# VH-VL binders against Mitochondrial intermembrane space cysteine motif-containing protein MIX23 (MIX23): the designs that were tried, part 36

Target 1, 196 residues: Mitochondrial intermembrane space cysteine motif-containing protein MIX23 (MIX23), of Saccharomyces cerevisiae (p38162)
Amino acid sequence: MVDNRRTFTAPQSLLETNLTFPNDEPSLTTITVTRERCVDPSLIDSFLRFLRHGSDDIIRQKLNNYRKGSINGKNKCKEFLKQELYPNWQIRNNIISFCEKEAAEMKNETDQQCGNNKKTTAEPLIDARIDPYAARERAEKQEAQYKDWTKVTEWVANNRKIEQILTSTTEGILRQNCEQNNDYLKEFTQFCKDNS
Below, E stands for the ipSAE of ESMFold2; O stands for the ipSAE of OpenDDE; V2 stands for 0.75 times the mean of E and O plus 0.25 times the DockQ between their complexes.

## First folded at step 17 (VH-VL; framework fv_namilumab)

Design y4 (from c3 with heavy chain G57N N59D S100G Y111S; at its last look DockQ between E and O 0.01; V2 from the best seeds 0.00; counts 0 for: pae O 8.7 > 2, placed apart)
Fold by ESMFold2, look of step 17:
Structure y4 (fold): chain C 196 residues (1-196), chain A 122 residues (1-122), chain B 107 residues (1-107)
Amino acid sequence: as target 1 above (196 residues)
Amino acid sequence: QVQLVQSGAEVKKPGASVKVSCKAFGYTFTSYYLHWVRQAPGQGLEWVGWIRPYSGNTDYAQKFQGRVTMTRDTSISTAYMELSRLRSDDTAVYYCAREGYYDILTGYFDSWGQGTMVTVSS
Amino acid sequence: DIQMTQSPSSVSASVGDRVTIACRASQSISSYLNWYQQRPGKAPQLLIYAASSLQSGVPSRFSGSGSGTDFTLTINSLQPEDFATYYCQQSYDYPWTFGGGTKLEIK
């Protein structure tokens, strides 16, 4: 009965930079993600673009600006990762995971509706011949539910691929500009467990 | 099309070593973690460890620490697992498996090699 | 190490049946739980990751649910190709561990 929803807010570091983005799009500082927004993801897509543009897309600029703003050269990268980059990655991952969970629930709900066609009381000969509109409406509704599930699932898969490309590229840059032998992806995984 | 192709079956005596290869096709070898998982005949699956081909970093299950060495050659997109001081209970099919990247918070094996049977007998 | 317990160890079922396989972790693993199918003589194949996420190319008759310690794989309408052994696997902590397997046989 209660609709699932979750509100995400852009990291404060991004809000404080006064960045101008390449396209003239309104920036969202906060988004509430719902199942309906997963099915029609234009607002979510805008928010993800905002997060990506303010971090991975300008990572070299961010690293250079971070070094200029700090006298302590030894801890510059570690502080940037924990305070700016990993929180940004986490928010993006959590948004994608919310929609992934909603897709799984859409499928479970449709599967239950199909599995709940058994009657608790016996009722002879109910078919489309007796009520053709009801039978056709049920088929159309079921098809629409699986279409939405497919749409969200494909959106999730596509965004997971985008995240892989971005985080792999960023890791390469971090190895060039920070600790070369650090495993940044496993470190991010631990960050998420520590900050769940 | 992602494919992991492993070296052929091996028969070894107790105390010997074996080196199994896993050649990757259809994806960027250095962008994914590669794991080794074994399966004794008629039994379940057991994790051996992982290697990060990009860096050469490894992590091994405690049970294999000191006996297993995982390496790679990025120029030919090939990973290796060497197991030394073989015992009869090391008889198993050894799989290489790619860790999927789609959710970096959750590890899973989205592609598997065909397996390499290693038999340890006198 | 995190122990993974599957039940049942084996199931006999017919084409078209609905089958449910349970997996229990010895401690909470959040949603870090994956499911694999292994056909006889073949390597395992991923079905479900993150407890409930369906791998690309896996038929929609497969579904996963659960969080924490109790997880379920459901096959809604068995097909001939589904007779295989199924394994759960946790990826919460190293060493990653697998359940003992559930063999699904023709009845």
Scores: ipSAE 0.191, ipTM 0.661, lowest interface PAE 5.1, mean pLDDT 84
Fold by OpenDDE, look of step 17:
Structure y4 (fold): chain C 196 residues (1-196), chain A 122 residues (1-122), chain B 107 residues (1-107)
Amino acid sequence: as target 1 above (196 residues)
Amino acid sequence: QVQLVQSGAEVKKPGASVKVSCKAFGYTFTSYYLHWVRQAPGQGLEWVGWIRPYSGNTDYAQKFQGRVTMTRDTSISTAYMELSRLRSDDTAVYYCAREGYYDILTGYFDSWGQGTMVTVSS
Amino acid sequence: DIQMTQSPSSVSASVGDRVTIACRASQSISSYLNWYQQRPGKAPQLLIYAASSLQSGVPSRFSGSGSGTDFTLTINSLQPEDFATYYCQQSYDYPWTFGGGTKLEIK
């Protein structure tokens, strides 16, 4: 099994502000994500809550801190996006993507053990007629692995949905307060490419 | 009162590097952007870049990208600007300047260092 | 980059005069314009920020006006200490840029 891990640090911009976000974990500014932490995502969830701008009012407040009544603040908005918002989104996406990748690997490993897509290195199946207890134990282990896979998969799906909602909502706010016709999601995609 | 004190004049040869320091007094060093602006003799003002002392994040004018490095030591409230591969047209007075602000993105230079003359000559 | 153009480049005036200095931006910068005074051999000093806000400690004879692309610095009743070079500076977008300066000389 591959011991894969990745460390993420909250954007410094979050630490430089006096804004308090709901359900934030102010003491959690760095997290090392592992497969185990994807399976038990309690710590990751706390970190994501800290990162997420949980309310429109918070986002608006951030924008107001940048605009301060400026009518034409398009370029200022761009700075906000580049320096704070997009980096935050990227970190969250990267965390979710890490767990998504782990889920895929978990599935592959388990499938191989179960005889699905069996490779030469796979362990032989235990004949239940010869040793039913061993067979049951193996089955239970495999079931547990699939259960973990399912948990991670569902967690990823849920968080992708959350991210979609948040980014969509934020885009609406940005269109109201910055540039109405700008494609912020496309811009974010490009941002991620440029900073990958 | 706010005061920025810069290091002394420098004389360098082309191709060399220079590092100018700017020590801040009278305010919380990490709470304000610090900019560098230079002025060639008898010429106008040219923006070089900024540093956020709290994080160490920087942004430089494109003209200086790859040649300028801005750093800070928060323990002594000091910012540094290093310019490498010096050429004659880098001869100028270099100023550090604090950015005052009424919002995080809209600022002005409310305090200036006394300037550091950097002369580049063969 | 946003280009800032000052006019005139130099002006001669007498004590007591009213002096007006213009600054034009190559594009709209809203009110993100600052004015600085630089005396010979000294660092620049802030006079006006946000186009029309007077910096604390600056005499009231200094005033700024304008928005968008055209801005004006006005000095009412010029004093001897006002003979210096003045610069406008936009903070609308990076890179921040300065006007070429206006040297105010004694007539």
Scores: ipSAE 0.013, ipTM 0.597, lowest interface PAE 8.7, mean pLDDT 86
ESMFold2 (binder alone), look of step 17: mean pLDDT 94; pTM 0.947

Design y5 (from e3 with heavy chain N52R N59K; at its last look DockQ between E and O 0.03; V2 from the best seeds 0.00; counts 0 for: pae E 16.1 > 2, placed apart)
Fold by OpenDDE, look of step 17:
Structure y5 (fold): chain C 196 residues (1-196), chain A 122 residues (1-122), chain B 107 residues (1-107)
Amino acid sequence: as target 1 above (196 residues)
Amino acid sequence: QVQLVQSGAEVKKPGASVKVSCKAFGYTFTGYYLHWVRQAPGQGLEWVGWIRPNSGGTKYAQKFQGRVTMTRDTSISTAYMELSRLRSDDTAVYYCARELYYDFWSGYFDYWGQGTMVTVSS
Amino acid sequence: DIQMTQSPSSVSASVGDRVTIACRASQSISSYLNWYQQRPGKAPQLLIYAASSLQSGVPSRFSGSGSGTDFTLTINSLQPEDFATYYCQQSYDYPLTFGGGTKLEIK
């Protein structure tokens, strides 16, 4: 099977962040996400950490920088949202969604192999009485696959929770510094629709 | 156009050191990792290490740890690879190569220097 | 370290032939595989990156396929300038490693 892959590039605005990375490490500006990298999310985690604003103070500082440059502070807030914040959120969500999709596919494939799927392409069960070694090997393989699926699923759930916390916190900051009555999450949803 | 130009051939005695240069043209030198790859006569390619020209950060293959030093001079867009305690099996053509990243973990060498032959003989 | 194994080590073919070169990784490297061509006395040149992406300027007769551990470089309708040595290279993990090379010779 051809491995699904998707490449994500960080917004250019992140290059202007005060975040410091080890000098001997590659810049975390681009990542190609694969199923394998979802199973071992160490690299993805590093990229997500890079994308995620390190602190509320950074967001506030960025907002202030945008506001200082314009007579219409509200307009600058909108620019910040559309040019930096929402694209960043979208990338993170898309990465997580990619792994979520892979998890679903992993489960489906494994279910199919185990005969737990109603699909006609299900592999027949190996009779352990005929070939106990083959049966054991198959069982071990399936167990490993389910284990990987579980790992990815848990990783997705955890990162969804993190994203919810971050976006909620940021929304609070935005309401304090931009428009108090604006539904930024709804706006973000629309942003994603428009840029999907 | 992008071009990497390396220094000329070197002949060294065992135990000596050699320093090869690689000058970059046609692109922002500090914007790309620069790798060194060597090839012994009639043999395959072997990765030596990389340098990040912007910061000077390096990563070496374990095989060369303690013997190789990669440096750069950003003012003249030039990278250097120094290999010390030379042995006969260090005889090879040494290439510098620019890496174009397609993610922060992986890339490909899209431009290569012409190579520098280093001969180690008693 | 990830070992890269190419097969065959050498192959003889004629102009116009279709040639396939195999590259196998000791472990899964996803699609992080590059192919290079090296002509005698010259530096390697990039042909394919990310297993199947054709480098700009490379003729379309070159193609790459595969993922995981098994990869293939295919040259359709060999041209005289295609007789060279070809190398696969994994970029999945450090240290970066190359295959042993496949020398394509004229029959």
Scores: ipSAE 0.000, ipTM 0.546, lowest interface PAE 11.3, mean pLDDT 86
Fold by ESMFold2, look of step 17:
Structure y5 (fold): chain C 196 residues (1-196), chain A 122 residues (1-122), chain B 107 residues (1-107)
Amino acid sequence: as target 1 above (196 residues)
Amino acid sequence: QVQLVQSGAEVKKPGASVKVSCKAFGYTFTGYYLHWVRQAPGQGLEWVGWIRPNSGGTKYAQKFQGRVTMTRDTSISTAYMELSRLRSDDTAVYYCARELYYDFWSGYFDYWGQGTMVTVSS
Amino acid sequence: DIQMTQSPSSVSASVGDRVTIACRASQSISSYLNWYQQRPGKAPQLLIYAASSLQSGVPSRFSGSGSGTDFTLTINSLQPEDFATYYCQQSYDYPLTFGGGTKLEIK
């Protein structure tokens, strides 16, 4: 197994909350994401839920608190975005992108094993005729690798859809409660470039 | 130690105004939002609005917009709610309530005043 | 506005019983759900905030659960002082709204 890993830590504001997760799931402050965890994503899912619950899911209440602490909310909104919301969005996007990269590498590895230009030489034919158990084992292993690739790819696609919905909904709420004429998604893109 | 003490019961005729006071004890008055919630006899609870004692800023439920005014006097740690153009369906107990902290889990009321009965009858 | 629906509207129970009270929001409110107890002639008192967090000084026989739209208050081993009306309240969006109440009466 190729060993890529990346560690992510929740924003400090979430570490100080009294969040209670649905179904009494434990809160995570840090996660190390690996290919294995992309294939079996229960821990990643818990961490993403923690991040989403502490930001987009409660955005209206968060904004109310920031507006209460300022005359018109604009200065406090800006700090909330840069200190809490955009870092949270960035962490979630980076986690999903890590698994997306791992899925692409899994496919490349499996495609090389399946012979993208096809093989005809004696090795596979001789193995099948001399040792049909080995030929069947090879086929089963390739099927399992494509099943893992499929699982990670579907997980990535699903979470990209979730992020689109959450981010678009949150942008609408920000326009109503902070600066109406600001392009928050473009600002987030710039934040990510500045904090890569 | 934390205490909210409200003014006494009032009887009013339709069309009049009423002003209810809520005096805070045992905490920094300007550090917490103060809400008003009412309860008609035999009925449930209804949020009226809040005041930010530090700035005097307010937010009212749309149902009360234009009839309610919330103010405060920080020198005596006292908030006020005035409801004008009273009608019979304004008969209720009016509570002041403190919102616990300006934190992530905002919008719950940890201490309540004893309530002020306002009766509107002709 | 977010409507909060409580059920049942009333329940009769005996000291020592276990009672559950349901609260449903008309849209997801995450875990922004609070529970209050109101004894006859008294102001409401906070029991639970954030769906499941027990307020300081509240007996451990009270517990809350749920997220999203469906929430439950559970009272284990009822005591004489627990006969009161219980309200849920959402703090997700303005206006803040309460459930219609559940009156817990002695059998």
Scores: ipSAE 0.000, ipTM 0.438, lowest interface PAE 16.1, mean pLDDT 81
ESMFold2 (binder alone), look of step 17: mean pLDDT 93; pTM 0.949

Design y6 (from p1 with heavy chain Y32H Y111S; at its last look DockQ between E and O 0.01; V2 from the best seeds 0.00; counts 0 for: pae E 8.6 > 2, placed apart)
Fold by OpenDDE, look of step 17:
Structure y6 (fold): chain C 196 residues (1-196), chain A 122 residues (1-122), chain B 107 residues (1-107)
Amino acid sequence: as target 1 above (196 residues)
Amino acid sequence: QVQLVQSGAEVKKPGASVKVSCKAFGYTFTSHYLHWVRQAPGQGLEWVGWIRPYSGGTDYAQKFQGRVTMTRDTSISTAYMELSRLRSDDTAVYYCARESYYDILTGYFDSWGQGTMVTVSS
Amino acid sequence: DIQMTQSPSSVSASVGDRVTIACRASQSISSYLNWYQQRPGKAPQLLIYDASSLQSGVPSRFSGSGSGTDFTLTINSLQPEDFATYYCQQSYDYPWTFGGGTKLEIK
């Protein structure tokens, strides 16, 4: 079994402030993500909520502060993006991607176990006619594995959708408050490349 | 109460390096950016750079790029500024200053160290 | 870099006087302007932040105003302890920059 784990820490902007955001989990600043935590994503969800700052209103409020300070607040916007927004997005995406990778691995492992191909490492096929109880147990285990895979897959899909909505919405806000013609998603992509 | 305590005066020769320390008291060290500002004798204030104590991230004024290094030891709530290849015009009082904020976008220096005089002379 | 220009560089006044110090930025800095007082041989101390917000513990005779490029520090009814050098500082963009200072002297 592949024992993968990865530790994520909230961006500095969230940790180096006395600001309290609604719906945030203030005590959760670091998380170690594992396959098990992807299957039971309760802790990850809490961390993601913390990173997501509860709502778009918080982002708007922050941006409004930038706008109030600058007619051409291009530089302040850039700092906000580079120091806070993009790091948050990147961490969230990385967490989701971790679970996505785990889901893929889970499926592969389960598929291999279900395959009739007598690979030298494959557990002997239990003939249900010889030992129906053993066969049933095996089937139940496989079903449970697929169930877990499905759970993680659905969780990933849902969170990808959430992220897409959030980033799109935020992009709109950024265009209104920063540079109207800037491609912030492209910029974020580049940011991720530069900080991978 | 918030207090920043800096190391003592330094006398250095040109080309040498100096490392000034700033120990923070009375607040969470990692919760505030720490800046360094210097003041030549009889002159104004000049911003040198900042450090984020939690992450150790830094940003320096272009004038000092390549010569200044800011570090911190969070275990003892102490920040350091090292300036290398010292010149006579580096003679100044160096201050550490805590950046405070009422939101994440604003910053001001609400607390200052007592200053460290660094004299560069042949 | 944003240049900060203070005027006057020096001003003489008497106890009880009203004094105004100007600070101008080379570009708009919105309200990201702070004022500091520095007494001889001492570190600077914050007076005003965000152009007009009075720092806690600072006497109410100090006030700041302005936005954009032009800012003013006003001291009403000067006290003996107010004779010092005053600096404005912008925090709008890096590098942060200070004005050249205004020395307030006893007339």
Scores: ipSAE 0.015, ipTM 0.585, lowest interface PAE 8.0, mean pLDDT 86
Fold by ESMFold2, look of step 17:
Structure y6 (fold): chain C 196 residues (1-196), chain A 122 residues (1-122), chain B 107 residues (1-107)
Amino acid sequence: as target 1 above (196 residues)
Amino acid sequence: QVQLVQSGAEVKKPGASVKVSCKAFGYTFTSHYLHWVRQAPGQGLEWVGWIRPYSGGTDYAQKFQGRVTMTRDTSISTAYMELSRLRSDDTAVYYCARESYYDILTGYFDSWGQGTMVTVSS
Amino acid sequence: DIQMTQSPSSVSASVGDRVTIACRASQSISSYLNWYQQRPGKAPQLLIYDASSLQSGVPSRFSGSGSGTDFTLTINSLQPEDFATYYCQQSYDYPWTFGGGTKLEIK
């Protein structure tokens, strides 16, 4: 069975923010992620772009809005992190992790087929001289399964790199505008564990 | 093909220090946290600490705080662990281990170095 | 620190047997539990992450289950290469901690 699915909704704070997006018609506010969408990720990419544009890309504007009206501003930074930034990062991370787990499952499924030792299920020997179409079809099916696995694995790797760049840049901005010696990535990790 | 290659075995006297290296191959060195884990002969595994190669940031288990220093050189994809004021109970195999880049929420070690035996005796 | 208690400390079994290994955390760690296999003189190798997710290349006879404080590693139809020491490890909060290990020996 391949009916794994998970639905994600953009954070409420982002839904209430007045944003303009340069490239697409209306952005998705909710997405259901499936294995098929991991293989062909156009909708997932649009949703991740919406989340990234509504947070990390405009973080200085967001911080200015929270800092206004406060002498210290640090308590308002903590509020911004918990209410807007960390939930946004969490949703993006969970989407990427869903596809990462689907890729691992796809690999295990294909490896089990290829790892059928000694044909213990009584599979007949395929003789290509007698039935070349059966041998060719089997090879093509295996190749197609590995192609899908490769596509999802590469998409996951690319998006993990994007997230690293964005979160590293954002951490630098947070150190300049909030607490300089705070470990924001550790705090985010704990936030995710407390809120999942 | 991800690979972590560590420096060779060391024999040290009590009070000395040791510096173990871990060179990374087959992935982007700055994309993954590196951890150090040790194992005394015939014993279990003990976490020592981690380093973020991208920034150089570190965190250490409390029992090693003040005695361990973790560093890296990103130009040669190499991490280092230095342990000072060695005692006989520091005798162990020291492993470097890569944290999964693809699942930063559930930290696990998906690749390990071969280990470096550090023996502390007089 | 989160303490991980592993049981049994050793188990003797025959090829083809079903073996279970338990791991208990001193507080809830949700599903942030991982399992490693270590053969004598070798580095540990990851088997299971997130309590139940099978690492690439690990045979399907290995499975993991549990959440909260109680976790289990199961090996169905034990093979000769499975005789090793098994460790659980929590990744909920630093410092990450390991169970004491379970040595699986041939009977």
Scores: ipSAE 0.010, ipTM 0.602, lowest interface PAE 8.6, mean pLDDT 83
ESMFold2 (binder alone), look of step 17: mean pLDDT 93; pTM 0.940

Design y7 (from a23 with heavy chain N52R N59D Y110S; at its last fold request DockQ between E and O 0.03; V2 from the best seeds 0.00; counts 0 for: pae O 8.0 > 2, placed apart)
Fold by OpenDDE, fold request of step 18:
Structure y7 (fold): chain C 196 residues (1-196), chain A 121 residues (1-121), chain B 107 residues (1-107)
Amino acid sequence: as target 1 above (196 residues)
Amino acid sequence: QVQLVQSGAEVKKPGASVKVSCKAFGYTFTSYYLHWVRQAPGQGLEWVGWIRPYSGGTDYAQKFQGRVTMTRDTSISTAYMELSRLRSDDTAVYYCARESYDILTGYFDSWGQGTMVTVSS
Amino acid sequence: DIQMTQSPSSVSASVGDRVTIACRASQSISSYLNWYQQRPGKAPQLLIYAASSLQSGVPSRFSGSGSGTDFTLTINSLQPEDFATYYCQQSYDYPWTFGGGTKLEIK
């Protein structure tokens, strides 16, 4: 099996904040995402909550703080976007994308094992008549794999939805407080390209 | 087509005030910031300030703080720049310019034709 | 304030020539730099935005490059209509500031 992993670090701006988080939440500054952690997303969820709370959830407060420290609010908006918000968005999206990719690979691996006419068969077909125990074990393994795949797939879908809602809401707030006619989502897309 | 049309030339005495208008055509007036930039005869360009037509919010260069007032009338898609306590060094062509943006960068994609303001005793 | 310095202040060239104009910022402005052309008695016109993006309708003989503090406007194969004054402008911080301009004259 492919051992994919990727490490993500929270934006420096977030780490320097005096935000209060629930005591039950781990204070994670860095997370290594793996397939296993996508299947059991408890740690990833905590990290995402940390990122979300430190950005979109308090976007109005962030903007207000920037305005207080600046004569020109527009200038500070640009700085905020480039140095804090977009990096935060990018990390969240990259984490979700990682798990999405893992889900796809999980599906492929499972299908290959089932002999679904894939190029590579990970395991030979077992004739249940010859070895019923091996056949049962294989079936159970496949079922477990599909179960895990389903979990990750659902998790990805849910988090994509959450991100869509958050970024859309935040964009509205940005339009009200910064540039009224900006397509911030498009700009973010470009930001990701430039920083990939 | 985007077009900014400014009011005509002005001649003023020192200490007086001048109000220049800029009417916008061909786009949604309230969707873009408008800036004012001036240019003294034979000199370069100097940023004066911006107005957000949607809200009426403004920001001025420190040099003009207390003397410049930018306003707008959204009903007629017109922006105004008023400069008070005029002095000889305020003699310049004043431009309104629309701010566009790309990837958080701002630039002036459209300019008015300019309004010459002459301050002389 | 961010100071923008253009060089040269003036340059003489002939039709068909290649001309380069430099613009330097007193501090890093990333790619927040625009170039404008101004003909006598006319308002400035946008040529390049975001350091290297060509404005729609501007001939491809115009190009911009650079990031941080040093930027360049290049005009390949000068045409008669290109003889004008060129300005760089930073939009990184307020107040927005312009270079002193470069006057391109016919040799």
Scores: ipSAE 0.017, ipTM 0.582, lowest interface PAE 8.0, mean pLDDT 87
Fold by ESMFold2, look of step 17:
Structure y7 (fold): chain C 196 residues (1-196), chain A 121 residues (1-121), chain B 107 residues (1-107)
Amino acid sequence: as target 1 above (196 residues)
Amino acid sequence: QVQLVQSGAEVKKPGASVKVSCKAFGYTFTSYYLHWVRQAPGQGLEWVGWIRPYSGGTDYAQKFQGRVTMTRDTSISTAYMELSRLRSDDTAVYYCARESYDILTGYFDSWGQGTMVTVSS
Amino acid sequence: DIQMTQSPSSVSASVGDRVTIACRASQSISSYLNWYQQRPGKAPQLLIYAASSLQSGVPSRFSGSGSGTDFTLTINSLQPEDFATYYCQQSYDYPWTFGGGTKLEIK
């Protein structure tokens, strides 16, 4: 029961930047992600948008602010990456991965149930009670059982694409403003291993 | 449908170079790291290095430093691995392999068919 | 470099048997361990990633477990198509390294 949820908190640096959402909507500082929220991802989408807005979307401004306070702009890049960018990327990745794990479990649960039923019904039935409404009902039930899995799988795929676009754009900006020969994604994965 | 198609078998003499290609189909070539892994006849798998098609950045296993060069042409979704100063113990099947998109985990979710490179005197 | 040691190097078993293959890392790799199946003359194929997660399309008779330094791949109800060589591979630190392989023979 407890393994089906995980709580994420926005990085402290983001909370200190005085960001506000359009309108007077409250900013989420913490979200608890559950299977239900993966299926209906409105809150997750809002939290991811908040994280992206406070980092990748304003990366040039963030880098400019860091450079103004330093004679050596290179060491300010290291500080920005470790204090702000990589923790933000990590939280976003962990959220998407949580839903990906839930999608895999949804499929496993449904496949076990439907796999047994499919084996039973794979051969033609000789029963004189063959009912055309029962055949349609079986098809509709099977479709409904995979509906939530499909929703979460598509959400995961879409958000993986969004993250790729954002992080690739951010890498380009980092190469222009920091170390050009650094692979920031591989550096980020090592950051995650070090902070697992 | 994701597919990696490699160039054909090569026979080389010691001291020569070989360049193996890996053409990607069915996915965005620049969105994934591509690795090269080799397997000597009757032996296990050995990591050679990776290339990032987006940037052209690379990282090589220490034993191949100075002899391997990985490149790509993003206009034709093709990666290349060139191994120079070949010796007999470079005889192997060379695979390209796509790394998972999930940046928190690393695994090879798709492999090319392999290219046999034979180095014989 | 992180050394990956597989045991046994080969195993002979009958159809329907349960087979367990061990993989040990020379240092902790958390759960950054993958398992591949390679049939003769074919490229490797992913079975398990992140120690215990099944790749899409892999039969449920395959399972992985472990963390840290000790990992296992288990095949329940061995099938004739499972004749292959199995490799573990760590993705914790570069260079990524593979175990020496375990060749599974069907008695």
Scores: ipSAE 0.428, ipTM 0.750, lowest interface PAE 3.3, mean pLDDT 85
ESMFold2 (binder alone), look of step 17: mean pLDDT 93; pTM 0.944
OpenDDE, look of step 17: ipSAE 0.005; ipTM 0.558
ESMFold2, fold request of step 18: ipSAE 0.202, 0.368, 0.303; ipTM 0.662, 0.743, 0.687
ESMFold2 (binder alone), fold request of step 18: mean pLDDT 93, 93, 93; pTM 0.937, 0.944, 0.943
OpenDDE, fold request of step 18: ipSAE 0.007, 0.011; ipTM 0.564, 0.579

